# Ledger of designs, part 270: VH-VL binders against q0aze0

Target 1, 268 residues: q0aze0
Amino acid sequence: MKIILVNNRFKENTEKKAQEIAGQLSALNVEVIIDNGLDEPYAGTVDFIMVLGGDGTMLRAARRYGQRAIPVLGVNMGTVGFLSNIEINELAEYLPLILREEYSLEARMMLEVAVFQQQSLLTRVFCLNELLLRSNSPRMLSFALEISGQKLEPYRGDGLIVSTTTGSTAYSLSAGGPIADPQLDAFIVTPVASHIINKRPLVVSPEREISLHLLEEREAIIGIDGQIKMDFGAENRVLIKRAPHPLLMVNLKAKPFFTSIDRSLQRQ
Key: E = the ipSAE of ESMFold2; O = the ipSAE of OpenDDE; V2 = 0.75 times the mean of E and O plus 0.25 times the DockQ between their complexes.

## First folded at step 12 (VH-VL)

Design S6 (framework fv_inotuzumab; at its last look DockQ between E and O 0.78; V2 from the best seeds 0.00; counts 0 for: pae E 3.3 > 2)
Fold by ESMFold2, look of step 12:
Structure S6 (fold): chain C 268 residues (1-268), chain A 121 residues (1-121), chain B 112 residues (1-112)
Amino acid sequence: as target 1 above (268 residues)
Amino acid sequence: EVQLVQSGAEVKKPGASVKVSCKASGYTFTNYWIHWVRQAPGQGLEWIGGINPSGGYTTYRRKFQGRVTMTADTSTSTVYMELSSLRSEDTAVYYCTRDYEGTYLFSPDYWGQGTLVTVSS
Amino acid sequence: DVQVTQSPSSLSASVGDRVTITCRSSQSLADYYGDTFLSWYLHKPGKAPQLLIYGISNRFSGVPDRFSGSGSGTDFTLTISSLQPEDFATYYCLQGTHQPYTFGQGTKVEIK
């Protein structure tokens, strides 16, 4: 068995913890690739991905590996979030189940985000939570939203969030969007500080294509999962679709979403 | 085996432009961003901007916006940085450097040898 | 712009000495999820800068274990446990969280 171990390389002493776990796995004849975060994702065949960290580390792992249809286990190293399944001190107890592949999988929809200048594709990224279009100045934006070719009334405000149901508890929630069951597939479109009262959050079929562009030049950014930031101007547009593959999240330990929601939101 | 090899030193007059090249080898060129950082005499390092060779997306420090242009030639695995309207304050060693994440995590790993650009008349 | 300030600006040390360099930022370098983009570089004149430490404390490939990093929030340190002849250089910290990305002023470690 071959495992990628995604460490939380942007916190103190994560190298030591990753090496300790890799040693435990190697003692069980498991090949381990440690993803340190500086290089491209490991491209070879792998059976399982273990993510050591909180929601931020999982978001990065999803972006790097989520389109490969490989089981991904979140292992919490501290504060409980929405995307971890077991605690680090429980790993030894669950390791036999991992090795025997005795676990269930929960599919989580991802977004495919393509940014263009005119007709030229500038970049394509995948994300688990959301795309944020936001003003990068005190001035509000004027922008157009199209959903499957249907042009909505222009937006005016600070921006817009297009999220998955998994992302409904992230920035979308702070902007007034609903908490959605992550087992549903949908886009959630949440205006940010809209100056137009009829711009309500929308829940949209995952089969739709969503397009955004500015109607006048302003300093704006596109944010991806609160991690990637990209300048966005009047020459740009972004197209958002359901990604070809969901993230396959491993369930070893029952995590009741609805009964844990208040506790988990404290970390967001 | 990752290498970034830059073009040679340049001497320019104020108001001119300079174009510095950075040829990459030992890795898949289009999978990594190239950023540019400079060091003026007696000063520290200063980030200029970066380019994603895969689609040509660029990000520039506001100080350089309007004077800098970065381009990538995938057929030669080469990035170019052009700085226009040169001033004597632009005299510096210019480095290219590689970063996988681009505009998220900026922790460049491999750097070019540097290109001295002197602006004087 | 996020300012990062190193201390000291220079120091003189002998082979075998323990050296500590600090880097302080004007604001937290943690992103929304608590991940911190602080790294350390070694630079000798006429040569390319070299990555030593990324993500506060993680050594880059091939970096000797005498180099270590620590810190959180706004305060970070680089420690060289036993200085070697090849370690005399200028050291920079880099914050990679907030554009524009900014380097510390540098710390020159000199032999004497």
Scores: ipSAE 0.495, ipTM 0.795, lowest interface PAE 3.3, mean pLDDT 88
Fold by OpenDDE, look of step 12:
Structure S6 (fold): chain C 268 residues (1-268), chain A 121 residues (1-121), chain B 112 residues (1-112)
Amino acid sequence: as target 1 above (268 residues)
Amino acid sequence: EVQLVQSGAEVKKPGASVKVSCKASGYTFTNYWIHWVRQAPGQGLEWIGGINPSGGYTTYRRKFQGRVTMTADTSTSTVYMELSSLRSEDTAVYYCTRDYEGTYLFSPDYWGQGTLVTVSS
Amino acid sequence: DVQVTQSPSSLSASVGDRVTITCRSSQSLADYYGDTFLSWYLHKPGKAPQLLIYGISNRFSGVPDRFSGSGSGTDFTLTISSLQPEDFATYYCLQGTHQPYTFGQGTKVEIK
């Protein structure tokens, strides 16, 4: 068996911990690749990916490896989040199951986000949580939202979030979006401080495409998973689709989403 | 081995433009952002901007917007920084540096050797 | 802009000395998920800057273990446990969380 360990290089002493775990895995005759994000993604075939860290680390790992259809296990290292399945102190207990491939997989829809300048593609990113369009000033944005070619009334407000159901418990939630069952595939379109006070979030079929562009010359930003930030202007358009492949999240430990949601939210 | 090799020193007049190159090797060129940082004599390091060689998206520090243009040539694995309307204050050593694509966060790991740009009348 | 204040601006030390450099930011360098983009660099005249520490405390490849980083939020420290002859240089901290990205003023470590 060959495993990639993705560690959070932006936390203290994560490299050392990754090396320790690598040693333990090696002792079990597992081939280990440590990915701290500084090197190029490992291009070879692997059987399993362990993400050591919190939600942020998982999001980075998803963007980095999600398209490869490899089982991804989130191993929490003392943070609060929704994307880890087991705790670091539980790893030893579940290692036999991992090695025997005795686990279930949960397919999580990802977004395919394409940002254009006119017809030129600037960037294409697969992400697990959300795309955010937000004003880069105290002024509201005016922007157009199209869903499968249907032009909605222009949006006016601070911004808009297009989230997966996985991302429903992330920034979308803070903006008043619904909590969605992660087993459901759907877009959640959540207004951010809309000029229309009762503007409601939309739940949109994953079969549809969502496009956004500004209707005025304003400075805005595109945010992806709360980590990627890029300038967005009137000459730019964003197209959002369901990613062609889901993230295959490993489920070793039963984690009751709905019974633990209140507990998790109270910690944030 | 990752290497960033920059073009040679430049001497320019005020109002002129300078274009500095940064040739990357030892890694997949389109997988990493290239940023530019400068250091004026006796001053600290100042971030100028960055470019994603994959697609050519750029981000500039506000003070340089309108004067700086970054481009990437994937065929030669080279990034260029052009600074126009040069002023004496632009005299500095300019560095290119690498960061991983997709984060839009700045944690550069490898740097070029630097290019001295002198602006004098 | 996020201000990064580095201290001291310079120091004199001898080989074998313990050296501590501090970096303070005007706001937290942790992003939404708590990840902190604080790095330390070594820079010698006429040479390319070299990454020493990333993510507060992680040593870059090839960096000796005498270099260590610590801190959180707005306060960060680079420590050289036993200064070596090759360590005499200028050191910079960098915040990479907020644009525009900003460096500390630098700390020149000189031979005593």
Scores: ipSAE 0.397, ipTM 0.794, lowest interface PAE 1.7, mean pLDDT 92
ESMFold2 (binder alone), look of step 12: mean pLDDT 91; pTM 0.931

Design S7 (framework fv_inotuzumab; at its last look DockQ between E and O 0.71; V2 from the best seeds 0.00; counts 0 for: pae E 2.2 > 2)
Fold by ESMFold2, look of step 12:
Structure S7 (fold): chain C 268 residues (1-268), chain A 121 residues (1-121), chain B 112 residues (1-112)
Amino acid sequence: as target 1 above (268 residues)
Amino acid sequence: EVQLVQSGAEVKKPGASVKVSCKASGYTFTNYWIHWVRQAPGQGLEWIGGINPSGGYTTYRRKFQGRVTMTADTSTSTVYMELSSLRSEDTAVYYCTRDYEGTYLFSPDYWGQGTLVTVSS
Amino acid sequence: DVQVTQSPSSLSASVGDRVTITCRSSQSLADSYGDTFLSWYLHKPGKAPQLLIYGISNRFSGVPDRFSGSGSGTDFTLTISSLQPEDFATYYCLQGTDQPYTFGQGTKVEIK
């Protein structure tokens, strides 16, 4: 069995722990590839991905590996979030199940985000939580939203969030969007500080195609999962679709979403 | 073995342009960003901007916006940085460097040898 | 712009000495997930800069154990536990959290 061990090297002192876990796995004849986060994703075939960290590390792992249809397990290293399944202190208990592939998978929809300059594709990024379009100045944006070619009335405000249901508890929630069951596939479109009074959050079929562009020149940013930031101007357009593959999240330990909502949200 | 090899030193007059090349080898060129950083005499390091070779997306430090252009040639695995309207304070060693994320977790790992650009009046 | 200030601007030390260099930013370098994008570079004249430390405290591949980093929020330190002759160089911190990405002004380390 061959696994990728995703290590978050942007927190203090993670190298020793990752090497210890890799040693434990190697002693069980598991081939381990350590991903320390500075280099491109490992391109070879693997059976399993183990993510050592919290939601931020999982979001990054999803962008790196989520389109490869490989089971991904979140292992919490100290901060409670929505995307980890087991605690680091429980790893030894669950290792036999991992090795025997005795676990369930939850498919989580991802976004495919394509940024254009005129008609030229500049970049494509996949994300698990959301795309944010926001102003990068004190001035508000004027922008157009199209859903499957259907133009909505122009937006004016600080920006817009296009989220998955998994991302409904992230920035979308703070901007007034609904909490959504992460097992649903949908876009959640949430205005940010809209100057247009009747712009409500929208829940949109995952089969739709969402397009955004500015209606006047302003300094704007596209944010991906609260991590990647990209300049966005009047010459740009972004196209958002359901990604070809969901993230396949490993479920070893029962973590009831609805009975834990208040506790999980209070820690954010 | 990752290598970034830059073009040679240049001497320019104020108002001219300079185009510095950075040829990459030892990795998949389109999977990594190339950023540019300069060091003027007696000064520290200063980030200029970066380019994603996969589609040509660029980001520039505001003070260089309008004077800098970065392009990539995937057939030769080469990035170019052109700086126009040169001033004497643009005299510096210009480095290319690579970073996987480009605009997140910016921690460039491998650097070119540097290109001295001298602007004399 | 995030300003990053190093201290001292230069220092002299003997082989074997413990050397510390500090880096202070004008605002926190941690993102909402607690990830911090503070790096340290070694630069010798006529050579390319070299990554030493990223993410505050993580040594880049091949960097000797005598180099360590620490800090949080706005205050960061590079430590060389036992200075070696090859460690003569200028050291830079880099904040990679917010564009424009900014380097400290540099700390020149010279051997007495």
Scores: ipSAE 0.647, ipTM 0.851, lowest interface PAE 2.2, mean pLDDT 89
Fold by OpenDDE, look of step 12:
Structure S7 (fold): chain C 268 residues (1-268), chain A 121 residues (1-121), chain B 112 residues (1-112)
Amino acid sequence: as target 1 above (268 residues)
Amino acid sequence: EVQLVQSGAEVKKPGASVKVSCKASGYTFTNYWIHWVRQAPGQGLEWIGGINPSGGYTTYRRKFQGRVTMTADTSTSTVYMELSSLRSEDTAVYYCTRDYEGTYLFSPDYWGQGTLVTVSS
Amino acid sequence: DVQVTQSPSSLSASVGDRVTITCRSSQSLADSYGDTFLSWYLHKPGKAPQLLIYGISNRFSGVPDRFSGSGSGTDFTLTISSLQPEDFATYYCLQGTDQPYTFGQGTKVEIK
């Protein structure tokens, strides 16, 4: 068995912990690659990915390795989040199950985000949570939303979020989007401070394609998973599709999603 | 070993253009952003902009927009920065640098040796 | 723009001295997940800048243990526990969280 340990290089003790875990795994005749994000993604074949950290680390790992259809386990290291399955202190308990491959997988839909300059592809990114289009000034944006070729009425507001169901508990939630069952595949299209006060979020089939472009010369930003930022202008277009591969999240420990969400919301 | 090797020093007149090259090696060229940073004499470091060699997406500091153009040649693993309408205040050492994040953030790890661009009448 | 201010602008020190450089930003450099893109660089005349610390406190590959970084939010510190002859240079902090990315004005560490 070969495992990649992904750690958060921006957090203390994650590297040390990764090395410790690597040592433990090596002692069990497991080959381990530690990925702290400084180097290129490991290109070799691996059987399992452990993400040591919080949601941010998982999002990075998803973007980095999600397309490879490898089981990904989130191991929380003392942060609050929704993307980790077990705690670091539980790893020893669940390690035998991991080694025996006695776990279930949850396929989480990812977004395929393509940004264009006219007809030229500028970048393509797979992401687990959301794509954000927002104004880069205090002024509202005017932008067009198309869903499978259907042109909606122009949006006016601070921006728009296109989220996966996994991302429904992230920025989309803060913007008034619905909480979605992560076992459901769907787009959630959530307006950000629309000038139409009662503009409602849309739940869109994963089979559809979503297109965004500005209707006026304004400075905007494309945000991906709250980590990637791109300048976005009138000459650009975003095409959002379901990624061809889901993230295969390992489920070792049963977590009651809805109860957890309810509890989390009570704290806020 | 990651290396960024820049073109040689340039002397230009005001109003002219300069194009500096940065050849990258030792890593997958299209996996990392390349940014440009300059240092005028007696001044600090100033970010100019960056390019994603994969697709050619660029982002420029506002003050340089309209005057700066960054391009990437994947066949030669080379990034270019062209600065037009040169002014005396553009006199500086220009550095290319690799961003190890590769996610439209800026965390440069390796730098070129620098290229002195002198603008004088 | 995010303003980044270093202090001091220059200092004189001797080999073996403990050196502390501070960097303050006009706003928090932490993203929504708590990741902070604050890095420190060493720059000698005629040479390429060298990455020392990234993510506030992580030493880059090959960087000696005498270099350390700390801080959070808007206040950050680079510490050289025991200054060595090769450490006399100008040091810069960099925020890479928000565009335009901005450097501190630099701290020149000179021989006393």
Scores: ipSAE 0.484, ipTM 0.813, lowest interface PAE 1.3, mean pLDDT 93
ESMFold2 (binder alone), look of step 12: mean pLDDT 90; pTM 0.926

Design S8 (framework fv_inotuzumab; at its last look DockQ between E and O 0.75; V2 from the best seeds 0.00; counts 0 for: pae E 3.3 > 2)
Fold by OpenDDE, look of step 12:
Structure S8 (fold): chain C 268 residues (1-268), chain A 121 residues (1-121), chain B 112 residues (1-112)
Amino acid sequence: as target 1 above (268 residues)
Amino acid sequence: EVQLVQSGAEVKKPGASVKVSCKASGYTFTNYWIHWVRQAPGQGLEWIGGINPSGGWTTYRRKFQGRVTMTADTSTSTVYMELSSLRSEDTAVYYCTRDYEGTYLFSPDYWGQGTLVTVSS
Amino acid sequence: DVQVTQSPSSLSASVGDRVTITCRSSQSLADSYGDTFLSWYLHKPGKAPQLLIYGISNRFSGVPDRFSGSGSGTDFTLTISSLQPEDFATYYCLQGTHQPYTFGQGTKVEIK
């Protein structure tokens, strides 16, 4: 068995912990690659990915490795989040199951985000949570939303979020989006401070495509998973569709999503 | 070994343009963003902007928007920064630097040796 | 813009001395996931800047153990436990959490 350990290079002592885990795995005749994100993604074949960290680390790992259809286990390192399955202190307990491949997989839909300048592709990114279009100034944006060729009325507001169901508990939630079952595949289109006060989020079939572009010359930003930020202007357009492959999240430990999130929301 | 090698020093008149190159080697060129940072004499470091060589997506500091253009040539693994309408205040050493992803998270690891651009009448 | 202030601007030290440089930001450098993009660089005249520390406390490849980073939120510290001859240079902190990315003004470490 060959495993990639993805650690959070932006947290203290994560490298040391990764080394410790690597040593333990090596002692069990497991080949281990440690990925702290500084180097290029490991290009070789692997059987399993362990993400050591919180949601941010998982999101980075998803973007980095999600397209490879490899089981991905989130191992929480003491942070609060929704994307980790077990705690670091539980790893030893579940390690035998991992090695025997006795676990279930949850397919989580990812977004395929393509950004264009006219007809030229600027970038294509797969992401687990959401795409954000927002104003880069105190002024509202005017932008067009098209869903599978259907042109909606122009949006006016601070921005728009297109989220997966996984991402429904992320920024979309803060913007007033619905909480979605992560086992459901769907787009969630959530307005950010719409000029129309009661403009409601849309739940859209994963079979559809979503297109965004600005209707006027205005400075905007594209954000992906709250981590990637790039300038966006009137000359650009965004095409969003379901990624060809889902993220295969390992489920070793049962986590009651709805009771968990309900409890989490009450703490806020 | 990762290396960023920049073009030589430039002397320009006010109003002119300068184009500095940064040749990358030792890694997959299209997997990392290249950013530009400058340091004027006796001043601190100032971020200018960055480009994703894969596709050419750019992000510029607002101060330089409209005056800076970054491009990438994947065939030569070279990134270019062009600064137009040069002013005396643009006199500085310009550095290119590498970073993974065009993220909010900027932690560049390797830097070029720098290119002195002098703007004087 | 996020302001980053280093202290001191310069210092004189001898080989073997313990050196401490601080960096303070005008707002928290932790992003929404708690990740902090604070890095430290060593810069000698005529040379490329070199990454020393990233993510507050992680040593970059090849960086000696005498360099260490610490801090959280808005306050960060670079420590050289025992200054070596090759360590005389200017040091910069960088916040990479908020655009536009900004550097400290630098700390010049000179020989006493």
Scores: ipSAE 0.623, ipTM 0.868, lowest interface PAE 0.9, mean pLDDT 93
Fold by ESMFold2, look of step 12:
Structure S8 (fold): chain C 268 residues (1-268), chain A 121 residues (1-121), chain B 112 residues (1-112)
Amino acid sequence: as target 1 above (268 residues)
Amino acid sequence: EVQLVQSGAEVKKPGASVKVSCKASGYTFTNYWIHWVRQAPGQGLEWIGGINPSGGWTTYRRKFQGRVTMTADTSTSTVYMELSSLRSEDTAVYYCTRDYEGTYLFSPDYWGQGTLVTVSS
Amino acid sequence: DVQVTQSPSSLSASVGDRVTITCRSSQSLADSYGDTFLSWYLHKPGKAPQLLIYGISNRFSGVPDRFSGSGSGTDFTLTISSLQPEDFATYYCLQGTHQPYTFGQGTKVEIK
């Protein structure tokens, strides 16, 4: 069995912990690749991905590996969020189940985000929570939203969030969007500080294609999962679709979404 | 084996432009951003901007916006930084450096040898 | 812009000394998930800068055990446990959380 350990390199002393866990796995004849995030994702075939960290580390792992249809386990090393399943001090207890593949998988929809300059593709990125379009200046944006070729009335405001149901508890929630059951597949489109009174959040079929572009020259950015930032201008357009593969999250410990909402939000 | 090899020193007059090259080898060129950082005489390091070679997407520090242009040639694995309307304070050693995610997790790992650009009248 | 200030700006030390350099930012370097983008570089005249530490405390490939990093929030340190002749250089911290990305002003470590 070959496992990738995605290290939470952004906190003190995580290198030693990752090496310790890798040693434990190697003693069980598991081949371990440690991903510290400095280099491109491991390109070879692996059977399992273990993410050592909170929601931020899981989001990185999802972007790097989520389209490979490989089981991904979140192992919390601090504050419990929405994307970890077990705590680090429980890992030894659950290792036998992991090795015997005695766990279930929950599919989580991802977004495929393609950014263009005129007609040329600049980049394609996958994300688990959301795409944010926002102003990068004190001035509000004027922008167009199209859903499967249907042009909506122009938006004016600070920006727009296009979220998965998994991302409904992230920035979308802060912007006034609904909490959604992550077992549903949907886009959640949430305006940010809209000055147009009838621009309510929309819940949209995952079969739709969403397009955004600016209607005036303004300094804007595209944000991906609150981690990647991209300059965005009047020459750019972004297309958003459901990604080809969902993230396959490992479920070892029962963590019912609805009974854990308050705890997860309080401990972010 | 990762190497970033930069073009040689340049001497320019104020108001001119300079184009510095950075040739990458030992890795998949299009998978990594290339950023530019400069060091003026007796000064520290200053970030200028970066380019994603896979499509040519750029981000520039505001101070340089309008004067800097970065391009990539994937056929030669080379990034170029062009700085226009040169001033004497642009005299510096210019470094290219690589970073995987470029706009997240910014901690560049490998650097070029540097290119001295001297702007004098 | 996030200001990053190193202390001291220079120091003199002997081979074998323990050296500590601090880096203080004008605002938290943690993102919304609590992840912190701070790295340390070694720079010698006429040479390319070299990555020493990334993500606060992770040693880059080939960096000796004598280099270590620590810190959180706005306060970070680089420690050289036993200074070697090749360690006399200027050291920079870099915050990679907030654009524009900014370096500290540098700390020159000189032979006493």
Scores: ipSAE 0.509, ipTM 0.794, lowest interface PAE 3.3, mean pLDDT 88
ESMFold2 (binder alone), look of step 12: mean pLDDT 91; pTM 0.931

